VHH binders against Transcription termination factor MTEF1, chloroplastic (MTERF1). Designs and how they scored, part 2

Target 1, 262 residues: Transcription termination factor MTEF1, chloroplastic (MTERF1), of Arabidopsis thaliana (Mouse-ear cress) (q84x53)
Amino acid sequence: AGETSDTGILFREKLIYLQDLNVDPHKALRVNPSLRSAPISSVVSVETLLSSTGLSRPAVGRILDMFPDLLTSDPESEILPVLRFLSNEISISEQDIPKSISRCPRLLISSVDYQLRPALTFLKTLGFVGRDTITSRNTVLLVSNVERTLIPKIEYLEEGLGFTREEVAKMVVRSPALLTYSVDNNLVPKVEFFIEEMRGDVKELKRFPQYFSFSLERKIKPRHRLLKEHGILMPLSEMLKVSDGQFNHWLLELRLRSAERR

## First folded at step 12 (VHH)

Design r6
Fold by ESMFold2, fold request of step 13:
Structure r6 (fold): chain B 262 residues (1-262), chain A 122 residues (1-122)
Amino acid sequence: as target 1 above (262 residues)
Amino acid sequence: QVQLVESGGGMVQPGGSLRLSCAASGFTFDDYYMHWVRRAPGKGPEWVSYISYEGSDKSYADSVKGRFTISRDNAKNTLYLQMNSLKPEDTALYYCARDWEGYRDYKYMDVWGQGTQVTVSS
């Protein structure tokens, strides 16, 4: 084995088809060896289904190059269920489905029954319902593993910071990006800096979870150092929500007011 | 409109150096961990390195440690990989990828670039 079941002409047509989509055929065959024996009609059927959602041909090519296993997927049994899930269970409009897929192509290789629906069910228990339901802008949460990714983040906020499950649920619904941050590489270092260096009250992190979206080295630490040098206390939101230029202007104004009071 | 575009690949002799770039657009670059992943001929993906959103937390595969340096310029939305002392075994298609959680598992990386080829041969 190792040879395709196609004739040499049919195999060549498949390679040309992939190249025309800007899919690297050498990489695709290496990642997905089943592609060698797959009929070109199967590959075309996948492209046709993806294009029918409104994805541009360049977008389809980039998705297929990223996930070559899609090239041998059955559109009706493996891809279409994902599209139906997005349209019917998430209620994403036809106009927004290609945007959701472009933002998170991994949706297309995810099992509805074993990944997407369990993630949706879990997210609903946190309060992603009604006005706060999952939209085309955050379907990436649906590809997050409940046990490896979502639960550890929830548990860190509960156990690491001392918040109740209800409080954590409200935090993540208000700021879904919390479910995208690494516990070890984002949440922990930022909490440690906040507690140990800023001597902050952890309850402020509950009120301003956007703290975790700001760069520790480029924004949090530099602004903290400047505020500490001038003996200024301010809420995290005032410290972090302004541009660098606006922050520096505000700091200069505070220094001038302090000099005038001397 | 979320895109990652790698560049800077090419052919280089053993012992040479090369710097890869990954230009990001359509998202807030400094909110994400960034990775380099490579695929050598006839092999599956191999994670190479990651860097945290602010650039302070870096990690490398043992096979490249001490020879490769990851960095990012958040003002230019660009990720870099400086590759020194290149060996034939470094020959691969190099991808950048973004990651919400900072895992070393490519299955959790939601957006990838097209890749740039690095070939190390005499």
Scores: ipSAE 0.000, ipTM 0.110, lowest interface PAE 17.2, mean pLDDT 84
Fold by OpenDDE, fold request of step 13:
Structure r6 (fold): chain B 262 residues (1-262), chain A 122 residues (1-122)
Amino acid sequence: as target 1 above (262 residues)
Amino acid sequence: QVQLVESGGGMVQPGGSLRLSCAASGFTFDDYYMHWVRRAPGKGPEWVSYISYEGSDKSYADSVKGRFTISRDNAKNTLYLQMNSLKPEDTALYYCARDWEGYRDYKYMDVWGQGTQVTVSS
């Protein structure tokens, strides 16, 4: 009778602890059934390690809520290797490690040997070295599957747009976010619009890969329509990097210049 | 400050050779295509050649093909144009230009040097 009472009390304490961390206990138990039998010390040990990186308690709670499997992870064998990888192989500073984790919590549930290191190796071949190395801002690329996610994007840029490997490498280094965009939902529609409607040269996309970071519907199409109505051609950089006010001002200036040349 | 500075121009006899240089500063040199453009007296600008980021891709105007060679040294942030078998028609102010936007249109060449004068005369 005493052992069952103690087990119940301990379990309740664990739930309270999770709630205090703003981790949904129901979700956690559903996603990670091992949590039910795990001692509260397991949770505390993970929290302690994550907190030691400089993460705030709310951030730790958020991460643990997103990935309940971490609650029963072995800090030394499963989490610490990731941290060491970020520090030693990516050369992320101690100050930036918590930022990296906060921005991309999936890092913590990724295998160093089977995911992170292979991704890094591949990214290095694309030119993510030296000044262009992976930083806390681009760690999402490390959790992308090389074969299923990264390579298809590279292939699209090469085969679909007719760019060389060197050109593509430069594009992605300039705009790392390019590797996070969907080919079908983002890249293809924007390329089609640029070529078919804007009658642009694909080479401009090579040199201004940031094109793909802008909204097709909210920015690219509307601005193009305005330019087209006025018979004005504008470089993508000028067209897209400016505010709406600046764009309108430039449009007026261009109109005036055109009128003066007649 | 982003800057391009051309050098190496001069006066040569027909059939002679010159090597132009363009020193880049203030930006990541190998992130850009580089171009040579020339302007002859009384004429509009004429595109001469471009070179890709690491030099894997080169192109030449028909008027200079086989005679001119474009190259770059990214470690030195320098663009080159070797001009052989020079003709009087090659007389022009030669500009190097940075290509960011990818259009071969001059509108997309956002940074230009001041130019170096090449004169081919007997």
Scores: ipSAE 0.007, ipTM 0.279, lowest interface PAE 9.5, mean pLDDT 90
Fold by ESMFold2, fold request of step 13:
Structure r6 (fold): chain B 262 residues (1-262), chain A 122 residues (1-122)
Amino acid sequence: as target 1 above (262 residues)
Amino acid sequence: QVQLVESGGGMVQPGGSLRLSCAASGFTFDDYYMHWVRRAPGKGPEWVSYISYEGSDKSYADSVKGRFTISRDNAKNTLYLQMNSLKPEDTALYYCARDWEGYRDYKYMDVWGQGTQVTVSS
């Protein structure tokens, strides 16, 4: 706890400070009214802690603009425990801590005891251990509620695809991003298109769960349509893991070979 | 433009060492797993090694384990392969490739370099 109030001149200095960080001061005050009376030294102490992790000032500004409640957080009691959890319990290296925070700023507003650790414990039961442990790239899984978010996604994969819990666990360990997709807006439409339009074998989704990372409208449907027009069968991984340039080049080559045969 | 460019290949005698480099540009290098894959003359591709974007997770094919070391320098956007105790069977064209998910299968890699030739001969 710092100073209880600022004078008008000090308040303007606080607004200029926020603007220099690319934090929208009017949004920040609307979302976090306590910011109006918070001493600027308290706000600066939050930037100082975040910067000490190796975050660039633009990254700090983006995070604070996204979560203005952090501007009045106590670094020692509210932010540092998250940093210790990432470093000590997940064992994310010093150089990777800022990448983890940049990828998932919500970590900083999450309870270690009631959100992060329970999520970690659950993910370990799926096989996120050893070589497959949580890394700075997929810490977003830790901010998902186990009962309301993670389990329902696993249950959809079981029920919607007909896989056992053990098979689904292996899929999500192999492709952790699978647990970040919306059931209604991502998983369902992509499963329906794969089964109904592509007439695909569900086992291919088990082998290539990255299917769900590709845009249905911008990549999956257009590439399927082009392959179908030319009578070409291609595994999902070869169809989807190549750049647009490479895919179009392959189509041109295949079309030329087809024309040469006729 | 997304690019990977390998260098450091050449001819070396059996038992020798080489250090391969892979320079990355046009993308956020430290968001990706990086792989080395090789293709020996007259043979199919063989996965050699990977390293996670933070460097904490590394793995090697049994054929190179204990002799090769993968590393990365994210400040320089560069991937390395230190190859020691080279054997004639290590002769191959060596590619670096990026991969979002960290699979060992080269089929899941979306961007590849041009390759650098390593030749181990007496």
Scores: ipSAE 0.000, ipTM 0.149, lowest interface PAE 15.6, mean pLDDT 84
Fold by ESMFold2, fold request of step 13:
Structure r6 (fold): chain B 262 residues (1-262), chain A 122 residues (1-122)
Amino acid sequence: as target 1 above (262 residues)
Amino acid sequence: QVQLVESGGGMVQPGGSLRLSCAASGFTFDDYYMHWVRRAPGKGPEWVSYISYEGSDKSYADSVKGRFTISRDNAKNTLYLQMNSLKPEDTALYYCARDWEGYRDYKYMDVWGQGTQVTVSS
């Protein structure tokens, strides 16, 4: 009985619009059934707002394909508050907003009041302020639940490794990605390798928490093996913070010096 | 092949201004904090300023606050330092350096440029 906002021809236009944006229409309708009745003007308004931030059309399409519920969101009441939060409360510049969104599209579907601001408040208590404030690189921390995700990771670093809260706060500020890593699948294996195979002192992990950001299999193990084979001792930072090319060049120089001395 | 190249140094009278540039190549510039560090004649390095990889978080040494402004243009892979109200003690070789984490600790700055000379005469 009443007029719908989306009839047969208009529905096809909406599907074609989504396909041109590289959004899978069948997936989008399955994930977000409300899209069937939504007018195309609503979909266009979301795309327009996202594009106005400086996101490329392919980036907008990727985001909408990942989170089809955005297609029926009200830009003013549901998306713009997130953008204002990033600009005003995180102080991310106009040019950096699209990078923050591209790195963490989940921000756009997160409640400012129930998720983003509580996470920001908690992170500030750890020392994410001033020079160490949240940036476009680590806004992913804002979509992590404080009680279910952030606190358990901090507790592992305190109780599992024997560090004080002040030490853990310094570690996570120095390497914010620590709060994104799985305890069981990242932190534990890297600690075990460091203590058991590298025979390291856990205090070095306090001084260089970035250790946990490096691939165990691709970087840590191979570089340790090469240093051990050549009888070289290095601090973790010297071992790990250089590119593979720089590391290999340095090793070649040391091998040549060693051969000349022999 | 990673490279940083500074430019824009020169001689200037006290109270004058200069704008330094640092051109980056061979890496994803947008992924790194960038620093300016200077070395005055006969002295060790002195950290001057940093800027976050997105450009919104900046900090300065007390000796340059209010006179120097750091900025970056990620589309051009270029770091800048606007230096105003220059003083004789600003005379130094100025380096740019990249750093993944932004700790302003020289141990974590893995690539440095060759430097550009700034001389504030008289």
Scores: ipSAE 0.000, ipTM 0.110, lowest interface PAE 17.4, mean pLDDT 84

Design r6
Fold by OpenDDE, look of step 12:
Structure r6 (fold): chain B 262 residues (1-262), chain A 122 residues (1-122)
Amino acid sequence: as target 1 above (262 residues)
Amino acid sequence: QVQLVESGGGMVQPGGSLRLSCAASGFTFDDYYMHWVRRAPGKGPEWVSYISYEGSDKSYADSVKGRFTISRDNAKNTLYLQMNSLKPEDTALYYCARDWEGYRDYKYMDVWGQGTQVTVSS
């Protein structure tokens, strides 16, 4: 009777601790069943390690809530290797480690040997080296599956647009976000619109890979339609980099000038 | 100087729509979660919505789910709140705020705008 009472008390204490971290205990137990039998010390050890990186307690809680498996992770064998990888192989500064983790918590649940390092190796082949190395801002690329996510995008740019590997490498280094966009839902539709409706030259996409970062429906199409109505052609960069206000102002001025000529 | 400036507020009838904007300056915009918080007359602050760094993660208060849409344009350093199907209960001063680590606690929102007034009345 005493042992069962103690076990219950300890379990409750663990739940209270999770709640204090703003971790949903129900979700945590559902996603990570091992948490039920894990001592509270396991959770504390993980928190301690994450906090040691400079993360605030609320941030730690958010991360642990997002990835409950971390609650029973071995800090030394599962988490610390990731941190060391970021520090030693990516050369992310101590100051930027917590930023990296906050931006991409999935790093903490990724295998260094089977995910992060292979991804880095692949990214290096694309030119993510030196000044163009991976930073805290694009660590999401490290958690991207090379074969299923990154390579298909590269292949589309090569085969779909007819670019060389070198050209594609330059594009993605200039615009790393390209490697986060869906081929089918983002790249293909935008390319089709550019070629078919805008009658653009694919070489312009090579020069302005940021094209793919703009909304097709909210920005590219509307602005193109307006320009088309006025018989105006302009480079993609000029068309898309300006604010809506600037674009509208410019368009208004054009309209006024046209009216004055009539 | 780090600042947030809200705009787009006004008076609308119930069922109407408004789009709020928040212009950010003086900091790296996409390094922060952005929040909308509102304060109704005689009430405390109410969290409305947040959006993550690149906009991949969004969250809404239950009171605005399905009606409000948060978005951001990092190229323009601008946060948006599309408000549809507005109700009198949505009447409030709406603030945008930044949060570095993505937490909903107001104490971790270190920069706030001046607010923009939204009034929903027949």
Scores: ipSAE 0.390, ipTM 0.719, lowest interface PAE 1.2, mean pLDDT 92
Fold by OpenDDE, fold request of step 13:
Structure r6 (fold): chain B 262 residues (1-262), chain A 122 residues (1-122)
Amino acid sequence: as target 1 above (262 residues)
Amino acid sequence: QVQLVESGGGMVQPGGSLRLSCAASGFTFDDYYMHWVRRAPGKGPEWVSYISYEGSDKSYADSVKGRFTISRDNAKNTLYLQMNSLKPEDTALYYCARDWEGYRDYKYMDVWGQGTQVTVSS
């Protein structure tokens, strides 16, 4: 009778601890059934390791809530290898480790051998080396599946736009975000609009890969429409890099000048 | 200290415009999605908009689409909300909040500002 009472008390304490970390206990137990029998020390050990990287307690809580399996992970065999990979193979500084984790928590639940290292190897072939190496800002690329996610994007840029592998490599190094965009939902629509509506030269996309970072519906289309109405052609970089205020001001000035000439 | 401080609120007539700002400090600003959330008197919080790390992804509530524009300046650690064609129903306390993965669940928005009051009235 005493042992069952103790188990219940300990379980309750564990739940309270999770709540204090802002981890939903119900979700955690549902996603990670092993958590029910795991001692609270398992949770504390994971928290301690993550906190030691410089992560705030709220950040740790969010990560653990997102990925409840981490709550029963072995810090030494499952988490540390990822941290060491970031430090030793990616050469991310100690101060940037928490930034990397915060930006891409999925790193912590990714296999070094089957995901992170293969991704790194592939990215190196694209030119992510030396001064263009992976940083804390683009570690999301390390959790992207090479075969299912990265290669199709490269292939689209090569085959869809007619670029060489070298040209594509230069593009993605200049604009790593390209590798995070959906082919069907982002790249294809923007390319189609550029070619069909804007009647642009694809070579300009090679020179300005940042084109794909701008909203098609909120920025590219509206600005193009306005320019078209005024019979104005300008490079993509000039069209898209300026603020809305600057663009509108410029357009207004053009309109005023045209009115004065009439 | 991690903090968000909203500004730019005020009283405007229907059809008017306001630009809200949110100054971030004490953390790496571009590591987070930023959100605007508003709360009208007697109502629960309403998500308004989010913007991704570098601004490549933006989203808006249906109630503000076409009228509001979210933006950020990472060099200045500042979030903005341009509000045009304001309506009386836009009257609320507007909060800036952060999260790291673009979740609209308030549970993942761990840092909030004090809010700035927007009042739309004739």
Scores: ipSAE 0.032, ipTM 0.482, lowest interface PAE 2.0, mean pLDDT 91

## First folded at step 15 (VHH; from ga with E28T)

Design gb
Fold by ESMFold2, look of step 17:
Structure gb (fold): chain B 262 residues (1-262), chain A 121 residues (1-121)
Amino acid sequence: as target 1 above (262 residues)
Amino acid sequence: EVQLVESGGGVVQPGRSLRLSCAASGFTFDDYAMHWVRQAPGKGLEWIGYISHSGSTNYNPSLKSLVTISRDDSTNTLYLQMNSLRAEDTAIYYCARDWEGSRDYYYMDVWGKGTLVTVSS
């Protein structure tokens, strides 16, 4: 009876600990059943390692809620190698390590040998070297699988934009965010709309890769339709960089000028 | 290119409230979730909370009675309302964009430069 009571007390303490971290205990137990039997000291050791990098307790809690398998990870064999990779191979400063982890928590569950290092090696072949090397600001590229994610994006940019591999490589090195967009859900529909509906010159996308950061349905299509209605031709950067308020104000002025001419 | 600019920081007395702003440009603001994060002098980064693209919020439990996050998609602006400020709330406050792609990636990919809040009397 005492053992059962002690086990129940220890389990309840673990649930309270998780709740205090803002980790959903029911979700965590569903995702990671081994957590039921894990000692609370093992769970605390994971928080301790992550906190030692400079992460706040709420940031640690968010990470652990996103990836409950970390709650039963061995800090030395499963987490520390990632931290060493970031420090030694990416050369991220001690001050920037927690920012990099907060920016991309998925790093912590990524294999150094099978995911992070192969991605880094591939990115170097594109030109992410020297002054253009991977930094703490774009480590998200390292959690992208080379064969399933990075290569298909590069191949689509070649085919969809009609550029050589060398041209695409220079474009993505200059604008690394381009490698973060989904081919099927972002790149394809936006390229197709640009070419087919806007009748645009694909070279403009080299000058303004931010095009892909704007919503197709909420901003690109509505602004294009309004410009087309008024017979206006405008570069993408002028069309899209302006706030909604300034764009609408500018269109009102053009409508007044159009009515004046008629 | 893509930018986040915080403002509204300054010196305030304990017990007062303060509203910080984060102006977004160069991207479709209303498609992204947004975070507030702070860093007290000599301390690590502390997550304050987030607001989804649809307006749903989640907060650091130690701060949730003191803060409110809101967004105005018409002006591309994120807000942090802080009430009953204490000396320990002295920090640089940052806004950050949550990555737009697959939700397999929880990643604050764009950060502002921060605005300093000093709570002192």
Scores: ipSAE 0.000, ipTM 0.376, lowest interface PAE 11.2, mean pLDDT 83
Fold by OpenDDE, look of step 15:
Structure gb (fold): chain B 262 residues (1-262), chain A 121 residues (1-121)
Amino acid sequence: as target 1 above (262 residues)
Amino acid sequence: EVQLVESGGGVVQPGRSLRLSCAASGFTFDDYAMHWVRQAPGKGLEWIGYISHSGSTNYNPSLKSLVTISRDDSTNTLYLQMNSLRAEDTAIYYCARDWEGSRDYYYMDVWGKGTLVTVSS
């Protein structure tokens, strides 16, 4: 009778602790049934480790609520390896580790051996080495599936656009976000528009891979239409890097000049 | 750098309206579904809703009448309009990127830092 009472009390304390940590205990227990039998010390140990990275308590709670399985993770064998990977293999500074985790919590639930390291290895083959190494700014690439997400993009750039592996490597290093864009929804439509409507040279895309970071419908097409109406040709970089205000101002100036010549 | 930055939070009185913004950078904003998620003190994450890349919206039924999500792809900005705010709406509000438009947090690969909204008299 005493042992059952104690167990109940301890369980309640654990729930209160989770709530205090901004973790929904009901959700957590549903998603992670092992949490029911886990001592509160297990939860505390995970929190302690995550907090030691510099994460705020609200951030820790958010992450643990997001991924309740972490609540019963072994800090030493399951969480620490990820942190060490970020620190030692990616060379992310101590200050940037909590930022990286907060931005992309999926890092914590990713396998170093089966996801993070293979991704890094693949990215290195694309030129993410030395000064161009993966940083805290591009950690999202580490949680991307190599075969399903990264390789198809590379293949499209090579086969679809006729670029060499070396050329593609230079492009993605210059514009890492390129590896986060959908082939079908982003790359293909933008390439088609560039070639067919803009009558551009694909070589320009090698020089300005940031082209793909701009909205086709909201920026590229509208600006091109305006330029076309005025018979103006300009490099993609000049067309797209400027703010809307700057672009409009520039266009106005051009119109004024044209009117003065008439 | 792929980044989301929430803004517009602050202290507001009950019954007031508030519009939050999320500025996206470093990726093609209009290719992604975007989510709003909040976390009240002592509570877990609560999904508010999302807007697809095409502009279709889906909301938490419990909040549908009180919130509107919109986006401006020309400025890479996500919005959350909240009306008739209550004390229980006090929370940190996060925007998150999701390519698939799923409610599963696993697919929300990029999160903002959040903006605090405090509803108090």
Scores: ipSAE 0.824, ipTM 0.942, lowest interface PAE 0.6, mean pLDDT 93

